# VHH binders against Exosome complex component RRP4 homolog (RRP4): the designs that were tried, part 1

Every score and structure here is a prediction.

Target 1, 322 residues: Exosome complex component RRP4 homolog (RRP4), of Arabidopsis thaliana (Mouse-ear cress) (q9zvt7)
Amino acid sequence: MVMRKLQLPLSQTQKVRFERAIERLQSLSSSANSDASVIVTDSIPVNHDDAFLKGHGTSEVDGELLATVCGVVERVDKLVYVRTLRARYKPEVGDIVVGRVIEVAQKRWRVELNFNQDGVLMLSSMNMPDGIQRRRTSVDELNMRNIFVEHDVVCAEVRNFQHDGSLQLQARSQKYGKLEKGQLLKVDPYLVKRSKHHFHYVESLGIDLIIGCNGFIWVGEHVEVRDPMAIDDQKDEEMISSSSTGKEQSHIPLETRQTICRIGNAIRVLSNLGFTVTLEVIMETVNLSNSKNIDIHDMLGSEFHVVVAENEAERRRTKRKK
Below, numbering starts at 1 at the first letter of every chain, in headers, positions and changes, except where a header shows other numbers; antibody chains are not in Kabat numbers.
ipSAE, averaged over its two directions, is called F for ESMFold2-Fast, E for ESMFold2 and O for OpenDDE. V2 adds 0.75 times the mean of E and O to 0.25 times the DockQ between the complexes of E and O.
[cut] stands for letters that were removed.
Atom coordinates printed by the task and the answers are left out, and those that the model quotes come from them; centres of patches stay.

## First folded at step 3 (VHH)

Design s1 (from a2 with E104F; framework vhh_6qgx_2)
Fold by ESMFold2-Fast, scan of step 3:
Structure s1 (fold): chain B 322 residues (1-322), chain A 122 residues (1-122)
Amino acid sequence: as target 1 above (322 residues)
Amino acid sequence: QVQLVESGGGLVQAGGSLRLSCAASGRTFSYYGMAWFRRAPGKEREFVAAITWSGDSTFYTDSVKGRFTISRDHAKNTVSLQMNSLRPEDTAVYYCAAQSYWLFDYSEYDYWGQGTRVTVSA
């Protein structure tokens, strides 16, 4: 396990508690003779009697192998290298990603992805706002800004690589596309584990959570996806934004907005501490803030970071006893 | 006014099976970790099994691993403990507990049920 250095003003008692929690977390990490966190100039143990290969983030000085970047030491056969905590997102076909539109170009959008891994979403590779499957026309090309504009947040899937290193994206399912009425969080990609489920609907809170493989995480008000196999019996029971003028914008309810902010701050705290970000851990962190009566703004303070670290240390300690 | 209510306890012969259920009130419990503890006469309350709020992780004390299975149903706000291959030493009052922290210490749970008695005959 890699722990990030907490850069917050801690009182002496908070510092002691935090250091105790981090020490416990480090002692409870799985035994991995090849895995160890390092900072620049740390010595990396190697058996000089055995041949070894110097990889990324390492340099040999005076017969000693030193780390040249901060990260985790990994060993593959004879290769020794340091995987940086801020390394570029390593995409795989099928990855669910969240990004921000940075350019509206001809027949395509350029999407910002974590660590300068730009995505390219083609007009031909996304669902139309009208929800109808059809070939894209010149009218659709002229109306691209009616679909996405700069700064819009989008959810998509990785399809392939392009020659310039950008990721070719697709958004062919109704679950993909523009994300509205929520918050975008950015965490280091190594904190996100690939899983079968990246889309989460927290029904009790009315919240959608999308944990992107690229470290972009979306927290927003729930949006129902139309099921083409489902029959709607009552039109009057449809959830709509009601009648509105072009000057009037639909607002997120205060309670929902507060919940979004609390979830967002939980993610920020987990990111600051270098903890793996999963639906379970996020919601346990939210619940911890509620049980401690921590105001949303105070979650980013020193005390709550210490509390979260203590909670994680105790959770892992208990698991090891079994 | 949050309550945990256990059910399913009873008398069973060694080698038999029993399923305990815990019904929780309130939607806030969808984000609580849930656990089962037990207390035999004259002994301290001990941890038996726990399940995270998502249901993705489960934990067991060594003496019940492979015999007991904890599960939860978010729609019904229930947590169940399936007990197989029961032994006389499993005789105890079983308690359902809920916590906002992922801690398996007795003193750290927020809510406790009244308990359900399990008796395993030799």
Scores: ipSAE 0.000, ipTM 0.105, lowest interface PAE 19.7, mean pLDDT 73

Design s10 (from a2 with E104F D105S; framework vhh_6qgx_2)
Fold by ESMFold2-Fast, scan of step 3:
Structure s10 (fold): chain B 322 residues (1-322), chain A 122 residues (1-122)
Amino acid sequence: as target 1 above (322 residues)
Amino acid sequence: QVQLVESGGGLVQAGGSLRLSCAASGRTFSYYGMAWFRRAPGKEREFVAAITWSGDSTFYTDSVKGRFTISRDHAKNTVSLQMNSLRPEDTAVYYCAAQSYWLFSYSEYDYWGQGTRVTVSA
């Protein structure tokens, strides 16, 4: 995980604490290239006794080599250049994705995926509302807007690439489909690790969390399905099941709305700091905000970003030693 | 030292009611999730009910849903379990627990009480 400099206003004390946390995190990564992260106007160390070539994203001013773009300093032979860290989603078959419907077309929906091409979900590639497996009819085509309309948030799986490079989607499981009563967050796709489990149910909070491989993350009120979500065994902890739904209201309760906002802000802070987004890290960040008595609105402030960076450095140190 | 202390247990006949209380000392639990668990003789500990930090959401195991009600009082730093229509199968030691991690698992509960015994006669 590569951390970039934050463009949030920091006091002198906060700046010192933040830089110390960043230095510790870079040290713990054991990556020589991680400590080369720069923003515009940062000085790039060079050995002036050796000839060097200025590459992309560098400029020499008053004997100093300065970064002209945000990224990572890389060195190849004599060449010193800055590579930008922002990468687009690189799709793989089987990826779980979250997207937004942008067009209802003939026999298909076009879906925005945080990628240079749109996803295409065919009427023939999804479960029908009646649950019966059958050939799609003209009546089904007329009723497509009863399934998804423009601006709906949907969860689907990448099936393959079409000849034109567009992503063919499928939604053949009960866990896929329209997402309601929650927030859609967007993070850099490289912060999301591919895993066997992208659907998470936090029973104690009544929250569903879907971490899309494309960097779209859904946080919403739990929805029970006939085919229940898979339990994430990667935690290696005992999970206690609750048989009660606890939520039989048509609207989102105030506490659930507050929890969705707090989780959403935790994701935003992790994204701003360039940390890998997982269920564990998200929930630890949420718990940190509560233990420090941070109001939801204050989570996006400078102090909480510094606190999260400090906590993450200590968390990674502790886990690495065990 | 932080302590959770249960009270209100005892002997009651089938169809009767009991109210269990859990008092927290040493630290405020305003931002902690609170839960009740029970352990029947010869069985493992099982989940009974939980209440979120604000008190707005509650969760129950199916066998007690509609009979038990969990509530909390932030001013008194207490959580309560109102048990109605008690059955012999509800006989167990009842424990209150507090969690800071918002993950619903045994490993995520930070504090546990010593338990209070509830016996329901036929």
Scores: ipSAE 0.000, ipTM 0.128, lowest interface PAE 16.6, mean pLDDT 74

Design s17 (from a2 with S57D E104F; framework vhh_6qgx_2)
Fold by ESMFold2-Fast, scan of step 3:
Structure s17 (fold): chain B 322 residues (1-322), chain A 122 residues (1-122)
Amino acid sequence: as target 1 above (322 residues)
Amino acid sequence: QVQLVESGGGLVQAGGSLRLSCAASGRTFSYYGMAWFRRAPGKEREFVAAITWSGDDTFYTDSVKGRFTISRDHAKNTVSLQMNSLRPEDTAVYYCAAQSYWLFDYSEYDYWGQGTRVTVSA
């Protein structure tokens, strides 16, 4: 995404504060800090009164220093350069991904993954909605739309690469499958770090947060993983019908919807600023909005973007100390 | 709901140390950002220190950096402020504050304790 499209209508005071925060963040993003998450795709702040050297990934146009590549601005003495980051998702076997179903075909679903090729989830590579582990049949093939339909959001794991470059997905654990009652967000994949944990249950909020390696992030109402004992007591058709009816007729409580929207807006603000998206940073941004008494709708405004940038500059300055 | 109770304030000589503690009630303490503020007589409330919900990041006002240390104990449901090398200008009532991202009452985002008085004599 081109940062020029994310330009904020800043007052003079907000512009000064924002530029100061970005300058501090870029100063902290030295070559000694390889975990820097300040990402610039457009304008780079510099003091033109001071001599500086233009390095790789920078160009001066119309009196402004611009980033010619997507990456992190680093400063070493008077040298200013951009360290490139991969803007595209680079899949690895075992990656946890979130995607959107775009096609229902025979024996398979095609899933949009924010990647050059789509993912393919085979009927034989997923858990059934009833949770029963069994061989897939022709009846299951005829009832593909009872499992997933177009626009459904799903969580899956990267199983393998096909010769044509498409990704084979699998959803064999009960933690995978259809995601309901929530919000799907898209961020640049370089803002997401591979970790031991991509599934987060924020018990206090009743919220599930799934940070996909492909830059798709899910925020939704918590869904309990089915007890194996409960599976023995339920009928497949009745369970599927009840789940579909429940989804269509159920309403998320107002408080839960507000929480989902606030978390979603926190992720949007972090994405707009090019900051790394982790559970910790998301929750800190949510807490900052509450601490500053920012209404959910106002989070996407100029003031909160400036506040988040200022907070991130202070956070990274403090972390630089041992 | 979160209730905050501060303790540990008192009279101390310049150059001395005090440890303030804040006890929070509620199972959701682990997901609250916690902060210390202070108010000296005739002055506005001033930020002193903050700690994130994870405990991984801390923030300090310039006047206390290197002298004060904020920490939290999830098992005891407490946040503490260790104050070293105290100065007369640190004399104030110190308040513990918590924010809750799941309380969407537009009038209330921060919970505050009653405060604990710290007096630093020359």
Scores: ipSAE 0.000, ipTM 0.121, lowest interface PAE 17.1, mean pLDDT 72

Design s18 (from a2 with G33A T52S; framework vhh_6qgx_2)
Fold by ESMFold2-Fast, scan of step 3:
Structure s18 (fold): chain B 322 residues (1-322), chain A 122 residues (1-122)
Amino acid sequence: as target 1 above (322 residues)
Amino acid sequence: QVQLVESGGGLVQAGGSLRLSCAASGRTFSYYAMAWFRRAPGKEREFVAAISWSGDSTFYTDSVKGRFTISRDHAKNTVSLQMNSLRPEDTAVYYCAAQSYWLEDYSEYDYWGQGTRVTVSA
């Protein structure tokens, strides 16, 4: 949490506890790299007698390697680059993303991805409601608004990049498509780490959690086809995609709605503190709120932010000792 | 409510093995980090091993690393400690603990078992 300021009133005791936790976290996260912080035009020390590779945020001028962005200098073998502390989403093919539909256009939907360019989901690149994989027709084009409309939340995969920098998305599996009965949260993309699992089913709570690589996170009532086993089955088998008719409406139970809000607030607290957002950390934060008997609304208060910061400092200390 | 009951302790010769188990009750147990602590006669309680609620992360004190393995079974609400290459210095009462935090400070753990005795003879 190097660059984060907590925008909450703290008592003197809470300030002392919080500052101690943050000091420990900064020491653990940036002890070796504190000296490597740079601003634009700063000189980056390199051995010019050795071959080195210039990475992002660096430029060689008059025999010196200069920073072209503000951030932390990182070195991997001979690669030297500057990592911005508030990095934007950098898409990779295969990334699981969550987004919001912002435009229904000709044969495509434009999707906001918490990125400087929008995603483009082609009608030809999604699973159809009837479950049949076929060439799309003019009738399908006329019925696009029956599939997704503006403000719908969708889950998709990054397929490739278009020449204008926009991201081509695909949704050819039952695990992708429209997300209903939940909350969409936005966090800085650098708080989300790429992993082998972005779809999570918390069975004991009846909750689906999708942690998008783009910093969009979905928390909602469980839908059977999104559990881990269903995801694995879709990879191993030739699947016929079929969406539910959706004609029957079901209200989210109060307990489930409260759980969605508690998980959402856990994510908000982690985001406010600038902490990495993973299933494990989210659930530890939820469990913290339950063990401290903190009401859902009080989670966004000063005490819980201090408690979460203290917990994260201890968590990182124990992982470092391993 | 979470309640913890340890089992599997006993007498073993140096170089031998024991498997300790901790049975827990309560529907929320799956979201608690689990740990083993031990207390040798006349000494303070010390950390031995911990496993995250998901089971993805494990932590060990240096003196047992490579000899002990912690694991958990969410369906049975149990956590186990496989103890190999036991030494006389491992003689202690072993306690199962559950917490909502990642802490080595035993005073911060939310729930504790009553302990199971392990005696390693020379």
Scores: ipSAE 0.000, ipTM 0.163, lowest interface PAE 17.2, mean pLDDT 74

Design s2 (from a2 with E104M; framework vhh_6qgx_2)
Fold by ESMFold2-Fast, scan of step 3:
Structure s2 (fold): chain B 322 residues (1-322), chain A 122 residues (1-122)
Amino acid sequence: as target 1 above (322 residues)
Amino acid sequence: QVQLVESGGGLVQAGGSLRLSCAASGRTFSYYGMAWFRRAPGKEREFVAAITWSGDSTFYTDSVKGRFTISRDHAKNTVSLQMNSLRPEDTAVYYCAAQSYWLMDYSEYDYWGQGTRVTVSA
């Protein structure tokens, strides 16, 4: 845990407030999730009249079944086990991921995905810069660095995984590809829930937020994405011009940069505290920093961590009482 | 900087009592759940007792229920195991363990002590 390792310095009053918030969060977690979510040493209900099988994450202590890991209790027939909430990223087909290019190889790019295996993005599995779906040529292979180079941040989708350890990616939609003018953040994958919405446009701030299933999160300046096949040459010349104008801008406006940093710091604080990272919680944390007049860099300080913990305890309490 | 140090083990006759203590280092240990495990010669390590970070909940293996009591002192950053009515089968090396409960960034016990030996004679 980052907080233990960073030794967050708290005043006596901050420590009391923080401990109170953690106590409330712990209390809410135990009572709200008695039948599903468990922490280490929680008793798992079992029918003592019927035989049951002890699975992983459980330990039978004469007459009781206890959780030995934090997670969700799952039952299959007579088998009872705990599925770890802290488990590393396990790829699923269709997962939206954000990664960093680490190698430009023959007909493919290797992508770092915040877990023990790299992703492979094939030249044949992405949209070409000209937007035409066609067979890839030796000229395209020679010009791969015009598409992605080492250290580029990319968004892609998991297509399948190979038994020999490679994870195959695809980027065939205009919404995928290179991410520019923003920040990449890394959080533990268990803090990110799989959902139908991983791409978020915060219109009021002009910001794109991509929450990758692998724990990589992108915060950047909004980019309008269009399918080239859907563009009408006569009607969309202004759109092409606007896109060209955007390409000429080398730097992000100050206000946008400040907003990206504030959102990024909100994510860092949530990650430090081990809270789930969703658009709702991120934006609530950003709004909290604004309402308390917390400067961007002060968000990483002790006071704001305490404030966020207090707010999360209240948020979870309020949802439970509704 | 993060260490668990056990004390209080020793030789005791059946029916006697011992109090084990575990001193934890690090300012954040007030947020950890604490537990005692034991390992008898030739056997696997088994759970004995645990206490949540707040001290509100305690858990025991059936064989020690009513005989052992786990407790916590947040000011001293210690956890204790009071062992009463000891039996020869309680003979084991007893280990203190710590785990972060509320943050969910740990799936099992993160820190372990070196162990303290308890021998119960017939």
Scores: ipSAE 0.000, ipTM 0.104, lowest interface PAE 20.3, mean pLDDT 72

Design s20 (from a2 with S100T E104F; framework vhh_6qgx_2)
Fold by ESMFold2-Fast, scan of step 3:
Structure s20 (fold): chain B 322 residues (1-322), chain A 122 residues (1-122)
Amino acid sequence: as target 1 above (322 residues)
Amino acid sequence: QVQLVESGGGLVQAGGSLRLSCAASGRTFSYYGMAWFRRAPGKEREFVAAITWSGDSTFYTDSVKGRFTISRDHAKNTVSLQMNSLRPEDTAVYYCAAQTYWLFDYSEYDYWGQGTRVTVSA
């Protein structure tokens, strides 16, 4: 089922292909609730002999009641409406999240999490830039803007729930902290499933992908993580490299930017279609765009959305046949 | 290739309001976000406000929170800065900046306008 309202100009041929793909996806659903689920332009059955009231997400065209949003048809007495299915982020301790700094306050940063509830990252709950584990001082507090400022994208872990309903975040591993040289994408949290792995390194492309439990997804240039268990000579080599970089640290190569854009567009298309976002599906969508010779710019067009829907229907069909 | 053109600057009395507008022209790009910066005479350029690509999130420097509101019009590809309760300290040249989908460093902006001057009289 397509969860988002897809507003794309489709040709008649594209409409037929798209509707066929969606019908196949619905038929492959194990749920018996397919009759209650609609996509944009679906006809909603009504008894024209009875007066009915048009509600949210419906429009009457040529005597037919059509869905104008994707969701579930609900009927209460004479009222017919479409309820958009959206699961808000439901935080759990241990969740890996990506967020954006919205406030630098005393001894803490407030982080926007694609959710009604903000995260709080305490100065005492993160690794210091000098890498030394120590008690935080008033000088560290005065220098908080040297660590994170407004707009910075950060990766953190949910540690606790506060009395005021805010989420306490923690960033005490080298895999957490500030994310640079990449793109932050926002998807509905229900499209992201909790798993053992939310950090992904696509070595062949030199890309880091972080799929946050809160629906924030990071796609960026790969950054080496200094594992304390790593070989000492590798640490020395990394130190030499970083000290030599200078100007290069602020620049993303064109090829890397193009790759980030293609992955980002794949995620956006999957999100538009309401499909579950996993590393496997993202990469399959990227490969599909390459195999069909779709330019990065054209990925957000109607044809590629139809192609992705057709491919997802086929993927789910083959998985069920084992 | 995007060109940014600011408008709406001028002279205003302390406590007054101004609305700045920034129009993006040329090639249509997907953006990470758009921002307003300002530079007072003899000082470095400082961040004022930003709005994300979707318009869902806005960010402000502490000195303007509650007084300034950033918004965007997706159909016209414009960003606006509504400035209320203006103070003499807000006197500066205001610059519109855009970060494209192709540059993903949040600390850098790819395109800058020429600026529009705002003068707040005590």
Scores: ipSAE 0.000, ipTM 0.144, lowest interface PAE 14.7, mean pLDDT 73

Design s21 (from a2 with L103I; framework vhh_6qgx_2)
Fold by ESMFold2-Fast, scan of step 3:
Structure s21 (fold): chain B 322 residues (1-322), chain A 122 residues (1-122)
Amino acid sequence: as target 1 above (322 residues)
Amino acid sequence: QVQLVESGGGLVQAGGSLRLSCAASGRTFSYYGMAWFRRAPGKEREFVAAITWSGDSTFYTDSVKGRFTISRDHAKNTVSLQMNSLRPEDTAVYYCAAQSYWIEDYSEYDYWGQGTRVTVSA
């Protein structure tokens, strides 16, 4: 398990609790056909009464099936194999990604995506600041830095692969574009599951959470998505936006900033423990920190890592009992 | 109390190299974004380079790309700026900065060092 690699100073009591939680998680994983983490020389449970085939990353020694690589045990029909946990994003068309702008070039931005090639977002493949979809002009090219500059965090969708292997991005929906007033977090891409929903609005907290397929996760203050068919709403928003409230308008309320930090720390703890990162698990971790009255900064300490591991073991036990 | 202390500044001839270091005390900065800024006499403070909390991503202003390299050592709570092929235009006081992890990555920095002077002669 990736939790074995966690490098935190633990007291005797914390170590016992943590190891007990790990044992429970491993026991629950071993009873499933897949999703069991192993390291080299770990024994892989198999029913020797049933026919099975040895696949990649496995070897039979003295009647035991052993892992020869670190990874996750997967079982497909008769085949038992280990999928290596390489810390690399494997892009697919339609993936929702979060990235950082690293270059403003001619008619395009280069975006760092936690992949061996950068993303390329073309000026022609994004929403214009005026909201009008049109052919891009030389004036638009001169004003590219008014849209995105180096270091900006952006949300986009993978459109295609270019001949040089770079990822062609698009940001033609109002839900895409520049992300402001929040935190960017990086987790191993294998901790992020492709799903139908990568954009999450936690209404009770006023927070937007974007879980990128590339392992970049955004937590920030909620931004209302403009309805392009609601002309009155557009006018009202433009009037509010044109209001010169200055510094007050750019300020994040203290409560919201604290919530962003707490969610960010929940994600960091889940990443440290090697747990799959989903909205459900993130929010359970946040709620756990509140129920245990753990200060935001103390979440990164040993005690909270142990508490989260214990909670995950109980969560998986309860879910399996259904 | 959180403090950042820069070191490594000095006088160097054009084409030379210097390595600046920033040591953090009072708190671990392993989950903070770190950056270098500079201020030349009579000019405003300018962004130079930044490194994310993980150390996986680095950012540079156009005038230093390919010449400067930012790096960090989480075990020592230090951030370094390796400056190669220095030019007279690089003459400035260099400041180390740390960003709170709940603020947008490049826009605001909560902790600042006292600065270290770099002078590049022609």
Scores: ipSAE 0.000, ipTM 0.150, lowest interface PAE 13.6, mean pLDDT 74

Design s24 (from a2 with Y101F; framework vhh_6qgx_2)
Fold by ESMFold2-Fast, scan of step 3:
Structure s24 (fold): chain B 322 residues (1-322), chain A 122 residues (1-122)
Amino acid sequence: as target 1 above (322 residues)
Amino acid sequence: QVQLVESGGGLVQAGGSLRLSCAASGRTFSYYGMAWFRRAPGKEREFVAAITWSGDSTFYTDSVKGRFTISRDHAKNTVSLQMNSLRPEDTAVYYCAAQSFWLEDYSEYDYWGQGTRVTVSA
């Protein structure tokens, strides 16, 4: 996977500020084993008196050799390239993933996961719409499209690897399943760290954020998750029936939609800069855009990318104190 | 804020083709999901096609799947609907609609155009 180089037009002042921020980030990272580690737009020293070959993850701009991916600079003879440390999603059992349904097949759904093979979600490995755990029947097989159809966004967990290398998924918890009323984003999987927490509720904004291990990130309006075993059937029967019909309000307030777009753009800026995508960093980037009065569409512009890089350098400097 | 203006409607014979265009103005257009709806005389408005803000996904109602194609041009702030193999049942006023999210499953839209009329003769 080759990460997209930052292709924004930078003024001389913005370029100086950006380079200074990146230099600070590199100096803070130099205590690690790889003094040769680079991020996107880093200048790679080369001897211009000797012919050299440009390899993977490098590009010549304004007479300089720049990194186009994050990784370690390696040199073999005259070949200069960047070796990506986490080039692709490498699935592990238990990973929380977000994906898109590509195909409704016999007793299963095929799900796009940003991996070289698709995920397979079996009808037998998901919760039924009625919430009752039971053996799946031929009627359930005929009504699979009432559960998921092509293009639906779903959250699931990696269960196992099949003999052909495809990923078997499961969605047996109420927190898994179909995602509605939001935005799906794609980032390079190496920017997502495996964590104890991939589901986040930002209470102050009324937003759910799911950071998939596969680099698919969901930002949507908060929905309450129900545990069927915790429900008193007699007291809540009408409410449960109403909820299970799927006739919940589909309207999302304009302010909430704008908030989701702002969070999405924060994620895209972090992705463009090659920064790790975590709840903390996303929210700090959103707050930075608000404090600088940056309009949602202007967040993808050159100035905000420079501001985010400067802020990340300061953030890591202050947190270095342990 | 987004303002939508449809064009390209007209009279066409069954089996013919038309291309509808929707021009959007507004600095956030590139982050809006876009859709086409239609309303036939004496009927309710129905969904026809949608495209996500990223352009990565398209959705169609079953009756037009394989005949209609939705596309968008971010540089020109336009969304288009190519309509092939038109039928008399496709006769309707066609509306462009926009919302600020990826347009998977929800039916609520922020902005609507005023519509462009398509008439398909037997």
Scores: ipSAE 0.000, ipTM 0.148, lowest interface PAE 16.5, mean pLDDT 74

